# Ledger of designs, part 121: VH-VL binders against NAD kinase (nadK)

Target 1, 268 residues: NAD kinase (nadK), of Syntrophomonas wolfei subsp. wolfei (q0aze0)
Amino acid sequence: MKIILVNNRFKENTEKKAQEIAGQLSALNVEVIIDNGLDEPYAGTVDFIMVLGGDGTMLRAARRYGQRAIPVLGVNMGTVGFLSNIEINELAEYLPLILREEYSLEARMMLEVAVFQQQSLLTRVFCLNELLLRSNSPRMLSFALEISGQKLEPYRGDGLIVSTTTGSTAYSLSAGGPIADPQLDAFIVTPVASHIINKRPLVVSPEREISLHLLEEREAIIGIDGQIKMDFGAENRVLIKRAPHPLLMVNLKAKPFFTSIDRSLQRQ
Below, E stands for the ipSAE of ESMFold2; O stands for the ipSAE of OpenDDE; V2 stands for 0.75 times the mean of E and O plus 0.25 times the DockQ between their complexes.

## First folded at step 7 (VH-VL)

Design F6 (framework fv_patritumab)
Fold by ESMFold2-Fast, scan of step 7:
Parts: C-alpha cells; structure tokens; sequence
Structure F6 (fold): chain C 268 residues (1-268), chain A 121 residues (1-121), chain B 113 residues (1-113)
C-alpha cells in the first residue's frame, strides 16, 4: 500500500507530526510519500491520500490529486473545518479500518476551469470550492455571464463566484450565497457586490457550462479556492464545467453537517 | 496597487485587550497569508502570527495564549486581538501580506503604515 | 523555532563603497525539492514599515536597484550593496519563512562614515 501524506508546512508542529505518522505507517509495511506543498504533485500511483490539516490543506490536496479517483481522508490537526472527517488523536483508532479499506466514500463534485486567450488554452485547473472573478483595482467590473450558451444581462460589480456545493460554506456564503447540502451536485453562481440589487445567486445544473469574459478593459483576477490567482483581462475567457471525476472523500465516522454549519453561523 | 490601511486604539492600560484591524484595498484578499508584526521602540521586528483568508492561523508560540487573529473576508479585513497587555507590548504594530508564486511563498511584499500602541498606567 | 543571527549590529560605509551584511539561521531554510531558500531581506527607513528587497535569498523584488544582491544557501546568507547611496541609510533585516514562527534577524544599521 502506498499512501500520500499531505501536510501544511506553515502549521505549528505539522512537519514533525507528519514524519511521526509516516514512521508508524512504514512500521505497518505502508509506503509513504510526504507532500508538504513545496514540490510538484507525486506522479506515481497511490492507494490512499491522508490530509493532515485544516480545510486549506484539503483544498490543496483536492486540486493536486482530486481527479485521480483515489480515496482522500481529512485528518484535523486542531483547526476547525468542514472538510476533515477525524481528529488527529483518533487516527490510531481508525488506522486498522483504513488499512483494511473498511470505510465509505462520499463523492464531492469539482470544477474544471479553463482560461483562454482567444482560442488558445492558457491553463486548465481543478478546484473543490470555487472560482472567483474579481476586480484588481478600485474600478467596478462589467462582465458577461453565459450559461450553456444562454447570455444573461451584463453583470456590473466587484465580481462573481462560481462555486460547488462543497464551496457553499466558503467564499460564496460570505458573498450572500445559499448554504447547500454538499451531497448535492450543483453550481452556485453568486455575485460579489453587484451594482444591480436584483442580481441574485443562481443554482444551476452541474451539467451546464459557464463562460465569463470582461466587457470592458479592466484589471481583474481569477482566484481558485482562495489559493491560486491569475490575471484576467478583456482578451481572456474562462470556461467552467463539472470536472471529470469527483473528489472521493473518506467517511470513517458520521460528521453532522447541518448542526456544524448551524453552530458556525451562530458565531458570525 | 495593493494598499493596507490599519487602525485601532493606540493607548492602553495594563491588563486591557489590544484590538487592531487591517483592511485590504486595490487587490485580492484571497490567496494570501495576512500577518501581524510588531516592533518595540528602538528594537527589531517580531512576528505575531498570520491568517489565511479561510481562517487558518499560525501564531508565535511566545504569544499564542494571548493572541487571536480573525478574518472578515466579505470586508477584505483581518484583525488582531492581544489580551492581558503589559508595558512589554508597547510597539509599532504592522499588518503585512505574504505572497505566493504558485505553491511557493516568497516573503512579505506589502505592508501597512504601522500603528503605535502604548501601554502605560 | 529557527533563530536568525545577523551581523554586524551596525556598520559605517563611505558613499560609493560596498556594504556587506551577514545572516545565519540555526537550521537550514533550503527546500531541497524546489531548491529555494526561504530567506528574505528587508530595508526599513525611520518611521516607515519594512520594504521587501530580496526573496528566495537572491531574487530581487521589482523596483529594487541592482546594486542590492543576495547570496548564500542553507544557513549562511549575505546581503550586498555594491555602491552605497545616501538613500540606502537604513536598518536591514533578514527573515526566514521556512517555518512558523516567522523569525527576523536583530537588524543591521547602515550609516555613512
């Protein structure tokens, strides 16, 4: 068995803990690859991915490995989050179940984001939470949104978020989007500080293709899961669709999504 | 051009809680770690902690029991609270952005102007 | 914690002459897989925030004059100002961003003699 341990080197004590866990797994005849985010993703085949950290670390793991149809387990290291399934102090208890493959998988849709300049593909990336189109200057954006070839009235404001249901509790929530059951597949399209008060979030089929481009030359950026940014100008177009594979999240114990989000909203 | 504007109470009594806010203008809040750094008069720089836009934090262990950094992503703001202040906490406090090139960090490229905090009885 | 030791505490250099500042980390700040040293240099003028000069030990930040250069790898680093100008009178700090907490050297005050 070959396992990738994904950790965040910027988190307190995380590199040492990752090495300790790698040692424990090696003692059980498990081959371990450590990914601390500094290198290219491991290119070889693996059987399981264990993410040590909070939601940010899981988002990085999803972008790097989510399209490979490999089970991914989130292990919380003390940071409260929505994407972890077990706590680090529970890992020893659950490790035999992991090694015997005695767990269920929850599929989480991902976005495929393709950025073009004219007809040329500049980049293709995947993400678990959202794509953000946002102004990179004090000036308001004017941009076109197309959903499956249907042209909507132009948007005018600070930007737009195209989110998965998993991303509904991330930036989309802060921008006024709905809370979605992460077991549903849908795109959530949430305007950011729209000039038009009646521009509401849209919930659309994940089979649809979403296209964005600027109607005026402005300084703008595309943000991916809040971790990658790319310049976006009037010569650019972004195409967003459902990624070919969902992220396969390991479920070792029940995680009560609705009570967790309810408590989280009480603190905002 | 990204600009950081910071504000908060500059004069505190011992045992009070320091509260400072930093607002980000002219650029994206997402995709960066946002830090607080302080500098006592005539001394060097001390890193207090950082926060990612998702709310993930790292703190200086020497201050961890007293420090809380939080984000308000809808306002492009992050804030520092430091409890139980003493005269040793008198310093200029700076907010700053740590930038990334792909997966690699490369240092703090944008800084706020600083806020002088004086703790005196 | 990674301790950053900077030397000298102060130096006086004539206009047009070379200034050299050293920085040592208690542990390596080199990420061998990407071959980058997570070490930065900052310039601070009185009453102002620090300004980033050099990152990844040797890469100049945009807008920084080419008289500023960084060198070194692992634990031993140097900032060089090849020809000191009047506007270079400042305190200089090295900083590691290899691990948390981020740590700074004690600073080097550069003055004209």
Amino acid sequence: as target 1 above (268 residues)
Amino acid sequence: QVQLQQWGAGLLKPSETLSLTCAVYGGSFSGYYWSWIRQPPGKGLEWIGEIYHSGSTNYNPSLKSRVTISVETSKNQFSLKLSSVTAADTAVYYCARESYSGWSPYGMDVWGRGTLVTVSS
Amino acid sequence: DIEMTQSPDSLAVSLGERATINCRSSQSVLYSSNNKNYLAWYQQNPGQPPKLLIYWASTRESGVPDRFSGSGSGTDFTLTISSLQAEDVAVYYCQQYYSTPRTFGQGTKVEIK
Scores: ipSAE 0.000, ipTM 0.382, lowest interface PAE 20.8, mean pLDDT 85

Design G28 (from y20 with heavy chain R100Y; framework fv_bermekimab; at its last look DockQ between E and O 0.02; V2 from the best seeds 0.00; counts 0 for: pae E 12.7 > 2, placed apart)
Fold by OpenDDE, look of step 8:
Structure G28 (fold): chain C 268 residues (1-268), chain A 122 residues (1-122), chain B 107 residues (1-107)
Amino acid sequence: as target 1 above (268 residues)
Amino acid sequence: QVQLVESGGGVVQPGRSLRLSCTASGFTFSSYGVHWVRQAPGKGLEWVAAISYDGSNKYYAESVKGRFTISRDNSKNILFLQMDSLRLEDTAVYYCAKDYWLVQSPYGMDVWGQGTLVTFSS
Amino acid sequence: DIQMTQSPSSVSASVGDRVTITCRASQGISSWLAWYQQKPGKAPKLLIYAASSLQSGVPSRFSGSGSGSDFTLTISSLQPEDFATYYCQQANSFPLTFGGGTKVEHK
């Protein structure tokens, strides 16, 4: 068995713990690769991914490895979040199950985000939470939103979020989006400070495609999962689809989503 | 360089068929919808047909519906217009044009070919 | 079908003049209107899309305005290279339709 340990290099405790766990696993004749984000994603075949840290670390792991159909376990290290399944102090207890592959998997839809420059593909990214388009100035954006060939009225506002159901409890929530069942596949399209008061979020079928482009020459920013940032202008276009593969999240311990919402949100 | 190049125009007899081609280069052809637009000599522009980026949807002007067929080969970056049962009123320069973005909903045609002329003889 | 009525059919102007062309749709088309410029023997060129969005590379003296059913193309200061025929086109729904065109010619 080969396992990738994903940690946050900016959190010393996660790095230390990763080394410790790597030693333990090695003693059990498990091959371990540590990914702290400094290098390119490990390109070799692996059987399991263990994410040590919080939601941010999970998002990074998802972007790096989510397309490879590898089980991903979130191990929380003292943070509040929605993407961890067990606590670090529980790892020893569940390690035998991991090694015997005695766990269930929960498929989480990811976004495929394609950004175009003029007539050419600039970049393609898979992400677990959301795509954000926002103004890079105090002025509102004017942009076109199209859903499966249906043109909505020109949008004016600070920006727009296209989120997965997993991402519904992230930035989309802060912008007034609905909380979605993580077991549901859907897009959530949440306006950010629309000039139209009470502009409502949209829940969109994952079978549809979403496109965005500016209708005027203004400076904007594209954000992915709050971790990737890129400039976005009049010559850019965004195409959003359901990713061809979901993230396979490991479920070792029952974690009731809806009963934990109030507790988790109150702590934020 | 972004470019569209039409071909296949010529002189035909009424009732005959003609196939126009449009070859795209310099951009991701498969990401955009494409149109045919024609212009009779000394007249204005007339939209003829459109096809979505993946070819799943096709749209036709009433004047050509049932006679013309639009299609595309994304692997070769080519757009086609099969014109059957041609009429004298079909005389025109035929342009292929790229839509500004994905065509299920058009925004504008930002790239045009040079056009190919279709005329008739008795 | 949506009919596009363009006015005037022709306009005589001089270099430096302000030129205004109007386009009226038979029904509401929101902001989905494009403007094109065509010179003799050449393919049309996109100037404006979405009623007011200037196409890249087009001089700022060109501007578009309007929504619903009434639209305007304005050339703030006509230049020698601007003598051409201009067309509006609705992009609201199929079938797509063009205006009759406006020829801007020398006075």
Scores: ipSAE 0.315, ipTM 0.733, lowest interface PAE 2.1, mean pLDDT 92
Fold by ESMFold2, look of step 8:
Structure G28 (fold): chain C 268 residues (1-268), chain A 122 residues (1-122), chain B 107 residues (1-107)
Amino acid sequence: as target 1 above (268 residues)
Amino acid sequence: QVQLVESGGGVVQPGRSLRLSCTASGFTFSSYGVHWVRQAPGKGLEWVAAISYDGSNKYYAESVKGRFTISRDNSKNILFLQMDSLRLEDTAVYYCAKDYWLVQSPYGMDVWGQGTLVTFSS
Amino acid sequence: DIQMTQSPSSVSASVGDRVTITCRASQGISSWLAWYQQKPGKAPKLLIYAASSLQSGVPSRFSGSGSGSDFTLTISSLQPEDFATYYCQQANSFPLTFGGGTKVEHK
């Protein structure tokens, strides 16, 4: 068995725990590759991915490995989040089940995002939560949204979020979007500070193709899961589709979604 | 469902011309680059030509450059390959195939037709 | 033109075997590589794109790895339906080129 252990090297406690876990797994004849985010993604074949950390570390793991159809387990290191399944102090209890593959999988839709310069592909990325288009200056944006070739009336405002249902509790929520059950597949399209009063959040079939481009020259950026930023100008177009594969999240311990979001929102 | 269907293959004399068609359905044809790929009997795959989503860029294998012309009619969802000055070496099954968005990308050709055979009379 | 060299040209294998197929590009192609499966009388089927991304509907026993000029397709546990010919293809530079193919045959 070969496992990627994803951690955040810049969190001292996480690095120490990752090394400890790698040693324990090695003692059980499990080959461990540590991905601390500083190197390129591991290119070889693996059987399982274990993420030590919060939602941010899971988002990076999803971008790096989510299209490989490999089981991914989120292990919480103490930060409240939506993407972990078990706590770090429970890992020893669940490790035998992991090694025997006695767990279920939950599929989580991902976005496939392609950014073009004119007619050439500039960048292709996958994301678990959302794509953000936003202004990178005090000036608002004027931009076009197309859904499966259907051109909506132009948008004017600070930007737009296209999220998955998993991402509905991230930036989309702060911008006024709905909380969605992550078991649903859908796009959630949420305007950011729209100056057009009638622009409401849209819930869109995952089979749609979404396109965005600027209608005038402005400094803008594309943000991916709040972790990747790309310059975006009038020469660019971004296309968004459902990714070919969902993230396969390991389920060892019940974590009721609705009570979890209720508690998280009340702490705010 | 997403489909590509080739037609226009057949038996021709060397030096003559033939036009292949590929009809697309089930997707927005005008959003994607498309390719012709051929396979001689018992041989491997050979890329022949590609055309960008709006038809503005066309690309050819050296073996067919100057003899073959790729084109598309986005209003009818049809891809064409005009094959002039045909040679015996052009004997193959010809496939049309859809790229992801552009003809040059890290994506592969994700939808293929069933192919149409071009052969020569002897 | 970028030459794509596949090896081996054929593999005799049994159900359950781990099968690896390699593909070498004559120049660096980053991750601009796809893998296809083809059965006799049928069109090719895309398995892997961008060197390591698994196409939708393809079983997880298939995986791709590599970057630059050296690439590998792996079938972790061969199944009866996996006997076929496999092709790599670079999309880095026109003209696009395929490898010569690898036929996976039942022992």
Scores: ipSAE 0.000, ipTM 0.512, lowest interface PAE 12.7, mean pLDDT 87
Fold by ESMFold2-Fast, scan of step 7:
Structure G28 (fold): chain C 268 residues (1-268), chain A 122 residues (1-122), chain B 107 residues (1-107)
Amino acid sequence: as target 1 above (268 residues)
Amino acid sequence: QVQLVESGGGVVQPGRSLRLSCTASGFTFSSYGVHWVRQAPGKGLEWVAAISYDGSNKYYAESVKGRFTISRDNSKNILFLQMDSLRLEDTAVYYCAKDYWLVQSPYGMDVWGQGTLVTFSS
Amino acid sequence: DIQMTQSPSSVSASVGDRVTITCRASQGISSWLAWYQQKPGKAPKLLIYAASSLQSGVPSRFSGSGSGSDFTLTISSLQPEDFATYYCQQANSFPLTFGGGTKVEHK
């Protein structure tokens, strides 16, 4: 059995904890590859991915490995979040189940984001939560949104979020988007501080292609899962579609989505 | 300098064919859709045809549908309009014009050529 | 087809005047309307797209407004170089259609 152990080197004691866990797994005859985010993603075949940290570390793991159709387990290390399944102090209890492959999987859709300079592809990135287009200055943006070739009324405001259902509780929620059951596959399109009255969030089929480009030259950026940032100008275009593979999340312990979000919203 | 230059206009007999060309320079031609727009002497603008950036989508006005064919060669930065079964009503200056995008949808024509005249003898 | 009705067909004006040209679509076109200026013997020049977005290099005295089916082009203080014919054009759907034009001429 080969396991990738993903950690966040910038969190307190994460490297020490990762080494301790790697030692425990090696003692059980498991080959461990440590990914602390500094090197390229491991290119070989693996059986399982264990993510040590909070939601941010899971988002990075999903971007790096989510398209490989490999089980991914989120192990919380003291950070509150939605994407972890077990706590670090529970790992020893659940490890035998992991090694015997006795767990269920939950599929979470991902976005495929293609960024173009005119019609030349600059980059292609996968993400679990969302793409954010936002103004990088006090001036509002004017931009075009196309959904499967259908041109909507121009958007005028601070930006737009295109989110997965998993991302419905991230930036989209802050911008007034709906909370979505992550078992549903859908794009959620949420305006950011629209200056046009009656712009509403849209929930659209995940089979649609969504395209964005600026109508006027402005200082803008696009953000992906809050972790990748790119300048976006009038000659740029972004194309968003459903990624070929969902992230396969490991369920070892019952963690009902609605109970978790309810508690989160009532904590203030 | 960003420029579109039309060529191929001239005097033609009714029922004959003519091929117009439009050469682009100063911008990435393959990234944008392009249009043909005509203007009869002393009259207004009339949209004729359009082609998406990669040539996969083509659009025509009803008056020319089935007679005119739009095409492009992105390797040579050239737009074409093949005009078959020409009629006296096709007399006009023909302009090529770049769309703001036209990947799947049109937005407006931000760069125009100088035009090429198509007219008929007697 | 979407028909574009432009009015007036001509306007007599003097330098310094505020000039208003209107354009009406036969059905809703959202904000997908462009305005062009054409001087005698020359190709059209894009002034405004998406109803109100000013094209780069176009003087700020030109402005566009409207949405749905009724649109307006305004020249706040007419200059000598602004005597020309103006056209609206819907970019909502194919086939694309132009208005009949408005000639802004000397009073």
Scores: ipSAE 0.630, ipTM 0.837, lowest interface PAE 2.1, mean pLDDT 91
ESMFold2 (binder alone), look of step 8: mean pLDDT 92; pTM 0.945

Design G30 (from y20 with heavy chain S31N D54E, light chain F94Y; framework fv_bermekimab)
Fold by ESMFold2-Fast, scan of step 7:
Structure G30 (fold): chain C 268 residues (1-268), chain A 122 residues (1-122), chain B 107 residues (1-107)
Amino acid sequence: as target 1 above (268 residues)
Amino acid sequence: QVQLVESGGGVVQPGRSLRLSCTASGFTFSNYGVHWVRQAPGKGLEWVAAISYEGSNKYYAESVKGRFTISRDNSKNILFLQMDSLRLEDTAVYYCAKDRWLVQSPYGMDVWGQGTLVTFSS
Amino acid sequence: DIQMTQSPSSVSASVGDRVTITCRASQGISSWLAWYQQKPGKAPKLLIYAASSLQSGVPSRFSGSGSGSDFTLTISSLQPEDFATYYCQQANSYPLTFGGGTKVEHK
């Protein structure tokens, strides 16, 4: 059995814990690859991915490995978040179940984001939460949104979020988007400070293709899961689709989404 | 308008404690990592501490590790620096600063407060 | 810790001059380098992030270059408002570290 341990290079205690866990797994005849984000993603075949950290580390793991259809377990290291299933102090209890493959999987849709300059593909990335288009200056953006070739009236404002249902509790929530059941597959399209009165969040079929481009040269950026940032100008366009594979999240214990989000919102 | 305002600085005696605050307005505070950076009189900038957007990850310069504690209250849009066992070497203007991008990004700090002075009586 | 060595410590210049400031990291930091401007009694202002990306609202006379361990900030034609102290800062890993600063002064 081969397991990738994903951790955060900017957190010293997480590096030490990853090494400790790697030692424990090696003692159980498990081959361990440590991914701290510095190198290219491991190119070989693996059986399981264990993410040590908070939601941010899970988002990075999903970007690097989510399209490989490999089980991914979030192990919380003391952070508050929605993407982990067990706490670090529970890992020893659940390791036998992991090694015997005695767990269920939950599929979470991902976005495929393709960024173009003119007709040339600049990059293709995958993400679990959202793509954000936003102004990088005091000036509002004027931009075009197309959904499956249908051109909507131009948007004017600070930006737009295209989110998965998993991302409904992340940046889209802060911008006024709905809370979505993560068991559903849908795009949630949430305006950011729109100057057009009747622009509302949209819930759109995940089979549709969404494209964005600027109508005037402005200082703008696109953000992916809050972790990848790219300058975005009038010569650029972005194309958003459902990714070919969902992220396969490991369930070792029940995690009640609705009661968790309800308690979180009561504290805000 | 996007703004950070520090408070809590003042004259302190060696060995005492002081708590600095930084109040955020004009942006969604809970989406950004924030930092404390200090500058001794006539000296350069020294990074002190950082806290991730949810408060889960905390980082410290070696010179303050074990003495300073960074924390945040996202419901009140406020960042704190608890400074224990203060030394003369801690004399500085303390700035709070916001990460340019969401979720504890290495891209730089785009919004800074005006600073609050911590100094020692002799 | 990553040490940031900035040179020169001070430079005397006149309006219209090209000013070049260098920053050297003790180990590779890819492009994770920011440049700041600080005027007396004021907070620092972000000029450049990711080694070469100009922050919104910063004049085009400012430019950054470099990758790995060697970085340069260039002011192509110095203006009166550019007399200030400039700092580089590595953003590759914690703890974050600043260069010692370069003061750009009147001749």
Scores: ipSAE 0.000, ipTM 0.384, lowest interface PAE 16.9, mean pLDDT 85

Design G31 (from y20 with heavy chain L102Y V103F Q104R; framework fv_bermekimab)
Fold by ESMFold2-Fast, scan of step 7:
Structure G31 (fold): chain C 268 residues (1-268), chain A 122 residues (1-122), chain B 107 residues (1-107)
Amino acid sequence: as target 1 above (268 residues)
Amino acid sequence: QVQLVESGGGVVQPGRSLRLSCTASGFTFSSYGVHWVRQAPGKGLEWVAAISYDGSNKYYAESVKGRFTISRDNSKNILFLQMDSLRLEDTAVYYCAKDRWYFRSPYGMDVWGQGTLVTFSS
Amino acid sequence: DIQMTQSPSSVSASVGDRVTITCRASQGISSWLAWYQQKPGKAPKLLIYAASSLQSGVPSRFSGSGSGSDFTLTISSLQPEDFATYYCQQANSFPLTFGGGTKVEHK
């Protein structure tokens, strides 16, 4: 068995804890690769991915490894989050189940984001939560949105979010988007501070292709999962579609999504 | 300098064929859809045909469908319009024009050539 | 095919005047409309795209408005270089179609 441990070296004690866990796994004859986010993703074959940290660390792991159809377990390191399944102090208890592959998998859709300049593909990235198009200046954007070749009326405002159902509780929620059951596959298209009254969030089939481009020269950026930032200008076009593979999330312990989000909303 | 230059216009007889060319410079030709638009003497603009950036999609006005063929050579930065079975009503200045946006997003045409005249004699 | 009806066919104006040109589509085209200026013997020049977006380098006295089927091009204070013919063009579907043109001429 070969396992990748994904951690965030910039959080307190996470690197030390990752090394301790790697030692414990090695004692059980498990080969361990540590990914602290600074190196390129591990290129070899692995059997399991264990993410040590909060939601941000899981989002990074999903972008690096989510398309490889490998089980991914979120292990919380003491921060509140939606993407972890067990706590770090529970890991020893659940480890025998992990090693015997006695767990269920939950498939979470991901976005494939392709950014073009001219006919050249500049970059292709995958993400678990959302793509955000936003202005990088005090001036609002004017931009075109196409859904499966259907050209919508131009948008004018601070930006737009294209989210997965997993991302419905992230930035899309703060921008006025709906809370979606993560068991559903759908894109949620949420405007950010639209200048046009009654621009509503849209919930569309995950088979749709979504295209965005600017209608005027403006300073804009696209953000991926709140972690990757790319400049976006009038010469650029972005195409968003369902990623080829879902993220396979390990379920060792029942996690009640609806009661969790209900508590979170009451405390905000 | 971003530029389109048409050539190939001239005097023809009805029923004959003529091929127009449009040479692009100063921009990445292979990234844009391009159009042919004509204007008869003293009349308004009439859209004739368009071709996508990669040549995979072609569109025609009903008046020319089956008689005209649009094509492009991205390696040479040239757009073509092959005009067969020419009629007196095809008399016009023919302009080539570039889509404003990349990749099949026609939000108007921002760069135009100077035009090439197609006319008829006996 | 989508028919574009432009009015008026001509307008007589003086420098400093406000000029308004109207364009009507035979069916809904959302905001997929462009406006062009053409001077005698010259190729058209793009002024406005997506109904209301000003093309780079075009003076701010030009503005576009409208959505659906009814559109307007406005020149807030006509300048000597603005005497020309103006065309609307729908970009919603192929075949693309132009309006008949509006000639802005001296009084």
Scores: ipSAE 0.000, ipTM 0.416, lowest interface PAE 18.8, mean pLDDT 86

